# Ledger of designs, part 196: miniprotein binders against q96jn8r1131to1294

Target 1, 164 residues: q96jn8r1131to1294
Amino acid sequence: TLEFLENHGKNILLSNGNRTATRVASYNQGIVVINQPLVPQLLVQVRIDFLNRQWTSSLVLGVITCAPERLNFPASACALKRAAWLLRGRGVFHNGLKICEKFGPNLDTCPEGTILGLRLDSSGGLHLHVNGVDQGVAVPDVPQPCHALVDLYGQCEQVTIVNP

## First folded at step 16 (miniprotein)

Design d37
Fold by ESMFold2-Fast, scan of step 16:
Structure d37 (fold): chain B 164 residues (1-164), chain A 83 residues (1-83)
Amino acid sequence: as target 1 above (164 residues)
Amino acid sequence: SKEEDLFKEAEEFAKLALEYLERGDYLYASEYYLLAAEEALEAGNPELAFKYARKAIELAKKSGNEEFLKEAKELLKKIKKEL
């Protein structure tokens, strides 16, 4: 069963059997990680439950290749400067640097109810899925093991893990 | 040394901040200057930490994010205690 790890950003509260993550304060300190490594063909999906339009930007999705169970998470996922591949807005980021200007939809404008998914293909390509639709390879050849990460940043105050 | 390693880390964060600033990403530029300030403070250089924290505040104001600005100001208060 997919769950969020109990090690998470300081503003996160887990509920619903650790399948729902809520950011209860501010706009940051909202990183959560899935409890199982992202192995090829595993589709990890989260639904955007609540958006607070007080903030400008929204959630970040991606993978980290370091062990998450005892990691001291920074205030935002984009402060991870090692072992991180992230999708934010329209961009793809590797270790804090933008490596692609436009990939998939703008994550800052996805409405409540959107289901976002991460999947590795057999060649280690990281795919983004939006409402069941594969957007293609955002990052080729991701090292393994890797772990799916969601940063409930800005507008996105709640997500829930959704089964396919 | 440990302090020299942290100083190098601060410089790396400052370089990333400049790259984001050049791309017009004021929020990330501000965050990386905050990280640079934290590392500089831990390395025992509160003067450098103060400089980076001030840049972070300036860029947080440009981004219009009031909550981030508050957090940047709290870091500056911590830095000032070491000056």
Scores: ipSAE 0.025, ipTM 0.365, lowest interface PAE 6.3, mean pLDDT 84

Design d38
Fold by ESMFold2-Fast, scan of step 16:
Structure d38 (fold): chain B 164 residues (1-164), chain A 83 residues (1-83)
Amino acid sequence: as target 1 above (164 residues)
Amino acid sequence: SKEEDLFKEAEEFAKLALEMLETGDYLYAADYYLLAAEEALEAGNPELAFKYARKAIELAKKSGNEEFLKEAKELLKKIKKEL
């Protein structure tokens, strides 16, 4: 079963059998990681449960290729400068560098109830799924093993893992 | 050198902060400036760190969030000790 790891950002509280992550303070320190590697064809999905519109930016999704179980997470995913591929707003980022200007929908404007998914294809391409619709390859040739990451940044204060 | 690598990272974060400012995203802009300030301080450039931390505080005030502003002010205190 898919769960969030017990190692997470300090402002996170896990509930619902570690399937729901809530950021209980501030705007940052909200990184969570899925408990098993993102292997080809595994679709990991989270639903946006609660948005606080006092903030301007929202959640970040992506993968990391370092071991997450004992990692000291930075305040935000954007501070990960190695082993990280992130989807933020409309951009795709590798180790802090923007590698694509406009991919898929703007993650800062996704409403409550949106289901966001990450999947590797058989060639190592990282796909974003939005409400069940494959947006295409955001990042080719992701090194393995890799781990799905969600940063409950800014507006996004709660997400829940949902089954396909 | 490690110092040159950290300086380069600070510049990259500052550039990202400017991109966020251009789109009116004050929260991410402030956060990137805080990251730039941290890297500049670690690179041994407290003057540059001070400049970025001041930018972050200015933008944090625009965000209207007391917790964010507190974090930015705490970093500024650390930077001032190195000046």
Scores: ipSAE 0.049, ipTM 0.424, lowest interface PAE 5.5, mean pLDDT 84

Design d39
Fold by ESMFold2-Fast, scan of step 16:
Structure d39 (fold): chain B 164 residues (1-164), chain A 83 residues (1-83)
Amino acid sequence: as target 1 above (164 residues)
Amino acid sequence: SKEEDLFKEAEEFAKLALEMLERGDYLYAAEYYLLAAEEALEAGNPELAFKYARKAIEYAKKNGNEEILKEAKELLKKIKKEL
């Protein structure tokens, strides 16, 4: 059973058997990580449950290759300087550097009810899935082990893990 | 000391903002200054938060990032209530 780790950003409250993450304050300090490594063929999916339109940007998702169980998370996934590949807006970022300007849909405009997925293919390529549709390879050759990360930033105040 | 520890996170984000400025990356500089301002406010230093929020506004304007500009202005309103 997939769950969010109990090590998370300080503004996160976990519920529903650690399958729902809610950001209870501000716009940041909302990083959560899945409780097991993203191995090839594992599709990790989260549903956007609640958006606060006070903010303009929204959730970030991606992978980290460091051990997450004892990691001291920064306020925003954007502050991860090491071992991080992130999807933010339409961009793909590696350790704070934009490596692709336009990939997939704009994550800042995904409505409530959107299901976002991360999957590694057999060649180590990281795929984004949106409402069941594979957007293609966002990042080739991701080092392993890696862990799926969601940053409940800005508008996105609640997500729930959804089984395929 | 305790007082030094209260501001370490804000200072770390401000340092990252300076690194981004050296690269000419105004987008990330504005984001890191916004994060520095939020941490300074959380740590109970609204004067420092005000300084960093203003820098976030400055660099968001240079980059043309309406999202960060809006967020920085909203944060600045919260900071002013604490001053």
Scores: ipSAE 0.018, ipTM 0.288, lowest interface PAE 5.4, mean pLDDT 83

Design d40
Fold by ESMFold2-Fast, scan of step 16:
Structure d40 (fold): chain B 164 residues (1-164), chain A 83 residues (1-83)
Amino acid sequence: as target 1 above (164 residues)
Amino acid sequence: SKEEDLFKEAEEFAKLALEMLERGDYMYAAEYYMLAAEEALEAGNPELAFKYARKAIELAKKSGNEEFLKMAKELLKKIKKEL
């Protein structure tokens, strides 16, 4: 079954059989990674459970290409640089470079209850799904193996893995 | 050691912050100094973390990003508890 890895950011508490991640402090140190590689056609979905409106920025989603099981996670996903392709706000980022100005909805404005999904197509393109709707290819030719990553940053203090 | 690895990461983030400063990018410079402060704190050097967090506050103010300023101030409060 899909679960969050036991290795995660320092402010994360896992519950619900490692299917719910809660950031229990601050605004950062909230990176979680899915327990198996994102192989083509696997749809990984998380639901936004709780938003703290003290902050304006919200969760970041993406993929990481380094092995996550023993990684010392940095305070935020942007620090992963070359190892990560990230969806943040309306931008797509890789290695500190914004590679797309506008893609999909603004992740900083997604309300509680929103279901966000990541999937690789057969050509290695990374897709974002929002409430079941495929937003298209955010990143072509993602290197494999890769792992789905969620950074519970800012507003987003809790997410739960949900089945398709 | 793990502490030496974290200290090295703190230095690397501080260098990235300086690169952003050379480009006039105050917001990313503030973000990298906050990352440097986090790593320095984890390495057991709250004095260095304090120095980096103060730089982050200064640059967040210059960037005009109120959220980054609030974040940098929260980080400084956390660091002060270790001093």
Scores: ipSAE 0.509, ipTM 0.781, lowest interface PAE 2.0, mean pLDDT 90

Design d41
Fold by ESMFold2-Fast, scan of step 16:
Structure d41 (fold): chain B 164 residues (1-164), chain A 83 residues (1-83)
Amino acid sequence: as target 1 above (164 residues)
Amino acid sequence: SKEEDLFKEAEEFAKLALEMLERGDYMYAAEYYLLAAMEALDAGNPELAFKYARKAIELAKKSGNEEFLKQAKELLKKIKKEL
């Protein structure tokens, strides 16, 4: 069963059997990681439950290839300088370096109720799914093992893991 | 205090921005300056937030990232309301 790891950013509160993550303070310190490696055939999906529109930026999605169980998370996923591939706004980032300027929809404008998914294809390509629609390959050849990460940054104060 | 912790985080992001700038990673530097501005604003220092947001905007212009530039300008509007 997919759950968020007990190791998470310090502003996170887990509920609903560790399937709902709520950021209870500020706009940062909201990184959560899925408890199973992202392997081909696994579609990990989260629903945006609550947005605080006072903030400009919103959630970040991606993968990390380091072991997450005891990782000391930075305040923002953007501060991960090693082993991270992230989707933020319309950009795709590898270890803080932007590798694609425009990919898929703008994550900063996705409304409450949006379901965002991450999936690896058989060739190791990382796909973003938005409300069930495959946006294509954001990142080719992701090293394995890798782990799905969500940063409840800015606007996004709550997400829930949902099954396909 | 909570405000002091946020101020320390703003300084840490600013240091990371400088490291990226020294390496010629303008996009990465812009991102860290924007994070520094957000932390400074939340810490109750809109003057420092303004300084960092201006740095982020200048570097974003050099990087050609229009989406990030829009985000930085929206944060700047919030900062100006608190000056």
Scores: ipSAE 0.011, ipTM 0.269, lowest interface PAE 9.0, mean pLDDT 82

Design d42
Fold by ESMFold2-Fast, scan of step 16:
Structure d42 (fold): chain B 164 residues (1-164), chain A 83 residues (1-83)
Amino acid sequence: as target 1 above (164 residues)
Amino acid sequence: SKEEDLFKEAEEFAKLALEMLERGDYMYAAEYYFLAAEEALEAGNPELAFKYARKAIELAKKSGNEDFLKAAKELLKKIKKEL
């Protein structure tokens, strides 16, 4: 079953059989990673449970191609400057640098209850799904193996893995 | 060259830092200045790295993030050894 890894950002508390991640302090140190590689056609989904309006920025989603079990996570996902492809706001970022200006909806404005999904297609293209709607290919030719990552940054204090 | 690529990356991170600062996102601004400082140091420009690291420390203090402040100060110590 899909779970968040025990290796996570230091402000994270896992519950609900490691399917719910809560950021219990501050606005960062909230990176979590799914416990198995994102293989083609596997749809990994999380629901936004709680938003704190103190901050304007919110969660980040993406993939990393390094082994996550012993990673020393930085304070935020934008500081991952190797082997990382991230969706933040409306931008697509590779190793911290913006590679696409506008893709999909603005993640900083998604309300509580929004379900966000990541999926690889058969050609290695990374897709974002929002409330069941495929937004298209955000990143072509993602190297494999890769692992789905969520950064509970800023507004987003809690997410839960949900089945399709 | 690798040095030119790293310098360009430092500039792009600095631009992202300014974008975050303009929207009032001090913590992302601090993190992007930190990344700009790292790339500037690798590009062989410790003076530019020092400038960016100082900005990262200033913004980290403003945001109240003690752990990031420690990391930024450690980067500044590393940069000072190259000056």
Scores: ipSAE 0.314, ipTM 0.654, lowest interface PAE 2.9, mean pLDDT 88

Design d43
Fold by ESMFold2-Fast, scan of step 16:
Structure d43 (fold): chain B 164 residues (1-164), chain A 83 residues (1-83)
Amino acid sequence: as target 1 above (164 residues)
Amino acid sequence: SKEEDLFKEAEEFAKLALEMLERGDYMYAAEYYLMAAEEALEAGNPELAFKYARKAIEYAKKNGNEEFLKEAKELLKKIKKEL
């Protein structure tokens, strides 16, 4: 069963059997991580439940290759300086550096109800899925093991893990 | 040295903030400038910390984040005591 880890950003409250993450304060300190490694062909999906439009940026998602269970999370996923590949806005980032300018839809504009998915293919390529549609390979050759990460940043104040 | 490592981290955060500004991501820019200010202060460079904290406040105002603005202003007060 997929759940969010109990180790998370300090503004997060987990509910619904650790399948729903709510950011209860501010705009940051909202990083959550899935409780098992993202193995090839496993599709991890989250639904955007609530957007607070006082903020301009929104949800970030991606993978980290460090052990998440005791990680001291920074205020924002973008501050992770090792072992992180992130999708933010319309860009792809590796350890804080932009490696692709335009990939998939702009995550800052996805409405409530959008289902976002992460999956590794058999060659280690990281795929983004949006409402069931594979956007293609965002990052090739992701090292394993890796863990799916969601940063409830800015507008995005609640997400829920959903199964197919 | 520890101070040199912290200074290097401050410069890296400032570079990330500039990249965010190029993209119009004022919220991320403000966050990176605040991190740069904190590291610069810890590195023993309050003048540089002051410069970055002011930029964090400037861009936080653009994104409308009252809570972050409060945090940034508190850091600025701390920095001013070291000037």
Scores: ipSAE 0.013, ipTM 0.338, lowest interface PAE 7.5, mean pLDDT 83

Design d44
Fold by ESMFold2-Fast, scan of step 16:
Structure d44 (fold): chain B 164 residues (1-164), chain A 83 residues (1-83)
Amino acid sequence: as target 1 above (164 residues)
Amino acid sequence: SKEEDLFKEAEEFAKLALEMLERGDYMYAAEYYLLAAEEALEAGNPELAFKYARKAIELAKKLGNEEILKEAKELLKKIKKEL
């Protein structure tokens, strides 16, 4: 079954059989990673459970190609300049470089209850799903193995893994 | 050199901070300025690190965000030891 890895950001508390991640302090140190590689056809989904409106930016989704089990995570995913493909706000970033200005809806404005998904297609394209709707290919030719990452940044203080 | 690589990374983070400001992403703008300051300090340029840390402080004050302000001030203390 899909779970968040026990190796995570310092402000994360895992519950619900490691399927719920809560950021219990501050606005950062909230990176979590799924326990299985993101292989083609696997749809990994998280639901936004709680938003704290004192913050202006929100969660980041993406993939990393380094081994996550013993990785020393930075304070926020935006500091991952190597081996990372990230979706933040409307932008797509690869190793710190912005590769797309506007992709999908603005992740900073998704309300509580939104279900966000990551999936690789058969050609290695990374897709974002929002409430079951495929937004298209955000990143072509993602190297494998890769691992799905969620950064509970700013507003987003809790997410839960949900099955289709 | 290693210092030149870190300097380049500091400049790239500072450029990302400006992009975030243009888009109204103030928290990420502050975060990128903090990252720029850290890389500049590691590159042996505390004057540049001070400049970027001050930008993060100004932004945190405008946001009314005490936690970002605290982070920026702690980094500034470290920078001042190298000045």
Scores: ipSAE 0.354, ipTM 0.690, lowest interface PAE 2.7, mean pLDDT 87

Design d45
Fold by ESMFold2-Fast, scan of step 16:
Structure d45 (fold): chain B 164 residues (1-164), chain A 83 residues (1-83)
Amino acid sequence: as target 1 above (164 residues)
Amino acid sequence: SKEEDLFKEAEEFAKLALEMLERGDYMYAMEYYLLAAEEALEAGNPELAFKYARKAIELAKKSGNEEILKEAKELLKKIKKEL
């Protein structure tokens, strides 16, 4: 049921019934979005399948509160200056600006096989899950509707949606 | 005002670029300098935009990143029209 939208960054190839996203070129143009809004009770999970150590930075994940079906994605998620809440490295970012210095593990160092999850709690708080472990509330009171986003940036060249 | 908000965003992106440089993260440093230049240009400060775009070009050349180099050069052309 959960799939990546056909609207994605230009360097993405979808496979496995639109459940696997592969970045086939360069280090950027790798944004993908889940096909359903992230609503409370829904846990969206992706597994890191392949890391290319030619690059230094790695994947970004988070939510956007604009409609994704016709969105013109920028080259990198950090360029989303409106309607975006992102987890990158050790930080939490709102519309490109850092709002938290250190939250959870360093996403730039997660190995292949890591499962990353996004979930809204009943109060609208955005949670990050790492290998099944809830890291806590990264962002309180996320506006709705919102959509889960993964940026296959830098090292991260492939992810697959994981269902329980 | 919109111009004041854009100027503040440009300054914050420039600060983030410096943080990334201190950590050795040249990829995000270049991205943030380009974002700072775009916001400075939109805020009506092409001289500041020029400064940030040149920093992005310098980092792209040092890192061998052709995509960022091309993007920065195109932004620089737009900035020069406003100088």
Scores: ipSAE 0.221, ipTM 0.571, lowest interface PAE 3.6, mean pLDDT 86

Design d46
Fold by ESMFold2-Fast, scan of step 16:
Structure d46 (fold): chain B 164 residues (1-164), chain A 83 residues (1-83)
Amino acid sequence: as target 1 above (164 residues)
Amino acid sequence: SKEEDLFKEAEEFAKLALEMLERGDYMYAAEYYFLAAEEALEAGNPELAFKYARKAIELAKKSGNEELLKEAKELLKKIKKEL
């Protein structure tokens, strides 16, 4: 069963059997990681439960290739400079730097109820799914093992893991 | 070289900071200027690091990011020793 790891950003509170993550303060310190490695057959999905329109940017999704269980998380995923591939807004980022200008829909504008998914294909390509629709390959040849992460940044204050 | 790679990373973080500033996203703008300052300092350019660290402090105050403000002020002290 998929759960968020107990190691998370300091503003996160886990509930619902560690399947719901709520950011209880500020706009940052909201990184959570899935408890199992992202392997090619696995589709990891989260639903956006609550948005606070006070903020301009929103949820970030991606993968890290370092061990997450004892990692000291930075305030936001953009500060992950080693072993991270992230989707933020319409951009794709590797170790903090933009590697693609426009990929998929704008994650800063996804409404409450949106289901976002991450999946590896058989060639190691990282796919984004939005409400069940595959957006294509955001990152080719992701190193293994890798772990799915969600940064509850800005507007996005709550997400819940949902089964496919 | 390693210094050239770090300088390019500093410039790209500064570019991302400007993009966020243009959108009115002071939170990410402050964070990206902080990252730019760290890379500029490691690349051996304390004058550029100073410029970016001051921007990070200004925008951290504007966005209410107390943790980043503290970190940016500590980075600025370190930068001043290299000037």
Scores: ipSAE 0.401, ipTM 0.690, lowest interface PAE 2.2, mean pLDDT 88

Design d47
Fold by ESMFold2-Fast, scan of step 16:
Structure d47 (fold): chain B 164 residues (1-164), chain A 83 residues (1-83)
Amino acid sequence: as target 1 above (164 residues)
Amino acid sequence: SKEEDLFKEAEEFAKLALEMLKTGDYMYAAEYYLLAAEEALEAGNPELAFKYARKAIELAKKSGNEEFLKEAKELLKKIKKEL
């Protein structure tokens, strides 16, 4: 079963059988990673449970290609410069650099109840799904193995893994 | 050395901040400058950390995120104690 790894950002508390992640302090230190590699045909989905509107930015989704089980997570996912492809706001980021200005919806404006999904296609393309709708290929040819990552940054203080 | 590694990370974050600034992404630029300031301070270079923290504050004001601005100002207070 899909769970968040016990290794996570300092401000995270896991509950609900490690399927719910809550950021209990500040706006950062909120990175969580799914407990199994993102393989083709696997759709990993999280629901936004709680947004704190005092912050302007919100959650980040993506993949990392380094082993996450004992990784010392930085304060935010954007600091993962050498192993990460991230969807943040309206942009796609690779190792800290914005590689696409506008892909899918603006993640900073997704409301509570939004279900966000990550999936690899058979060619290694990373897809974002929003409320069941495939947004297309955000990143081609993602190296494998890779792991799905959620950064409960800014507004997003709680997410829960949901089944397809 | 650990200090050299942190200094290199600070420089890389500063370069990323400049790229974000060129594309008008002020909030992301502010975040990268804040990360650069943190790494520069840990590397034992409070003068460089001060420079980056001030840029982070300016860009945080421009982006309108008051809570991030508050955190950047707290980092600046820590940096000033090392100057």
Scores: ipSAE 0.129, ipTM 0.490, lowest interface PAE 4.7, mean pLDDT 84

Design d48
Fold by ESMFold2-Fast, scan of step 16:
Structure d48 (fold): chain B 164 residues (1-164), chain A 84 residues (1-84)
Amino acid sequence: as target 1 above (164 residues)
Amino acid sequence: SKEEDLFKEAEEFAKLALEMAKLTGDYMYAAEYYLLAAEEALEAGNPELAFKYARKAIELAKKSGNEEFLKEAKELLKKIKKEL
């Protein structure tokens, strides 16, 4: 079954059988990674459980193509020096560089209860799903193996893995 | 150790983020990584270095206009001052 890895950002507390991640301090150090590779057709979904409106930006989602079990996570996912493809706000980022200006909904404005999903298609295209709706290919040709990553940044203080 | 690795990595990210911010005018990443470097320096027992990095984070946060981050950075600065 899908769980968050025990290696995570310093401000994370895992609960609910490692299926719920809570950021217990500040606005950063909230990176979590799913415990198995994102294989084609696997839909990994998280629900936004709690937003703290003290902060302005919110959750980041994406994939990394390096082994996550021993990775030293930076303060935010967008500064990863390893191969990383991330969705933040309306942007798509590769290793901190914005490669697409406007994709899908603005992640900084998604309310509590929103379900966000990541899925690879057969050609390695990374798809974002929002409340069950496929937003299309955010990133083509993601190398495999890759791992789904969630950064509980800013407003987003809690997420829970949910089944499709 | 993991603590030593995180401190060194945070410092290197802060320096790279500042270089990128100078090229693009986007100071939030730089502000964030300087604040992380300050936190890690404090944890590693170097409050003088932590103070310098926290002040840099505040300076960069003012450039970015992010009031919530500025509050966070000022709170860390208060904690650092207690250790000096």
Scores: ipSAE 0.005, ipTM 0.212, lowest interface PAE 10.6, mean pLDDT 79

Design d49
Fold by ESMFold2-Fast, scan of step 16:
Structure d49 (fold): chain B 164 residues (1-164), chain A 83 residues (1-83)
Amino acid sequence: as target 1 above (164 residues)
Amino acid sequence: SKEEDLFKEAEEFAKLALEMLEEGNPMYAAEYYLLAAEEALEAGNPELAFKYARKAIELAKKSGNEEFLKEAKELLKKIKKEL
């Protein structure tokens, strides 16, 4: 069973058997990580439960290739300087720096109820799924092991892990 | 050199900050300016670090981002010690 790790950003509260993450303060300190490695063909999905329109940016998702159990997470995923590949807005980022201008839908505009998924293909390509639809390869050749990460940033105040 | 690489990273983060401003995302712009300040400080350029940290603080004040403002002010204290 997929759960969020108990090591998470300071503003996160876990509930629903560690399957729901809620950011209870501010706009940041909202990083959560899935409790097992993203192995090929495993589809990890989260549903956007609550959006606060006070903020302009929204959730970020991606993978890290360092061990997450004892990481001291930065306030925002964009500050991860090592071992991170992230999808934010329409961009793809490696260690905070943009490597692709336009991939998939704009994550800052996804409404409540949207289901976002991450999956590795057999060649190590990282795929984004949106409401069950594969958007294609965002990042080729992701090193393994890697771990799925969600940053409940800005508008996105709650997500829940959902099964395929 | 290591310092040249860090300076390059500082420039790239500053460019991303400007891009975030153009996209209407001042919160990310403030964070990228703070990252640029950190890299500039590590590269041995406290004057450049001060410039970027100040931009981060100004954006945080305008957006009402009190938590980030505290973090940015702590970095500014470190930068001022090297000036």
Scores: ipSAE 0.284, ipTM 0.626, lowest interface PAE 3.1, mean pLDDT 88

Design d50
Fold by ESMFold2-Fast, scan of step 16:
Structure d50 (fold): chain B 164 residues (1-164), chain A 83 residues (1-83)
Amino acid sequence: as target 1 above (164 residues)
Amino acid sequence: SKEEDLFKEAEEFAKLALEMLERGDYMYAAEYYLLAAEEALEAGNPELAFKYARKAIELAEKAGNPEFLKEAKELLKKIKKEL
């Protein structure tokens, strides 16, 4: 079963059998990683449970290709410099730097109840799914193995892994 | 060169910081300026690193984050040693 790894950002509390992640302080230190590699055909989905609209930006979604089990996570995913492909706002980022200006919906404006998914296609293309709708290839040729990550940044204080 | 690549990354992080400022996102703006300062320092430009680190500190104070402020001030100490 899909779970969040026990190694996570310092402001995270895991509950519900490690399937719910809550950021209990501040706006950052909220990175969580899925417990198994993202392999083709696996759709990893999280539901936005709670938004604190006092912050401007919201969650970040993506993949990391380094081993996550003992990784010392930075304060935010934007500081991951060597092994990360991330979706933040409307942008796509590789190792902190923007590689696409506009992809899919604005993640900073997704309401509570939104279900966000990550999936690799057979060619290693990373897809974003929003409420069951495939947004297309955000990143081609993601190196494997890779792990899905969520950065509960800013507005997004809680997410729960949900089945397809 | 490695230094040229790091300088370009510093400029790109500074540009991202400005984009965040335009949105009123002081915390991401502060984080990106700190990343710009780190890359500028590694590129061998402590004067530029100092300017970016000072901007990160200013924005972190405005956003009210004492944890980040502590981290930014530690980088500023390292930068000052290279000035």
Scores: ipSAE 0.490, ipTM 0.744, lowest interface PAE 1.9, mean pLDDT 88

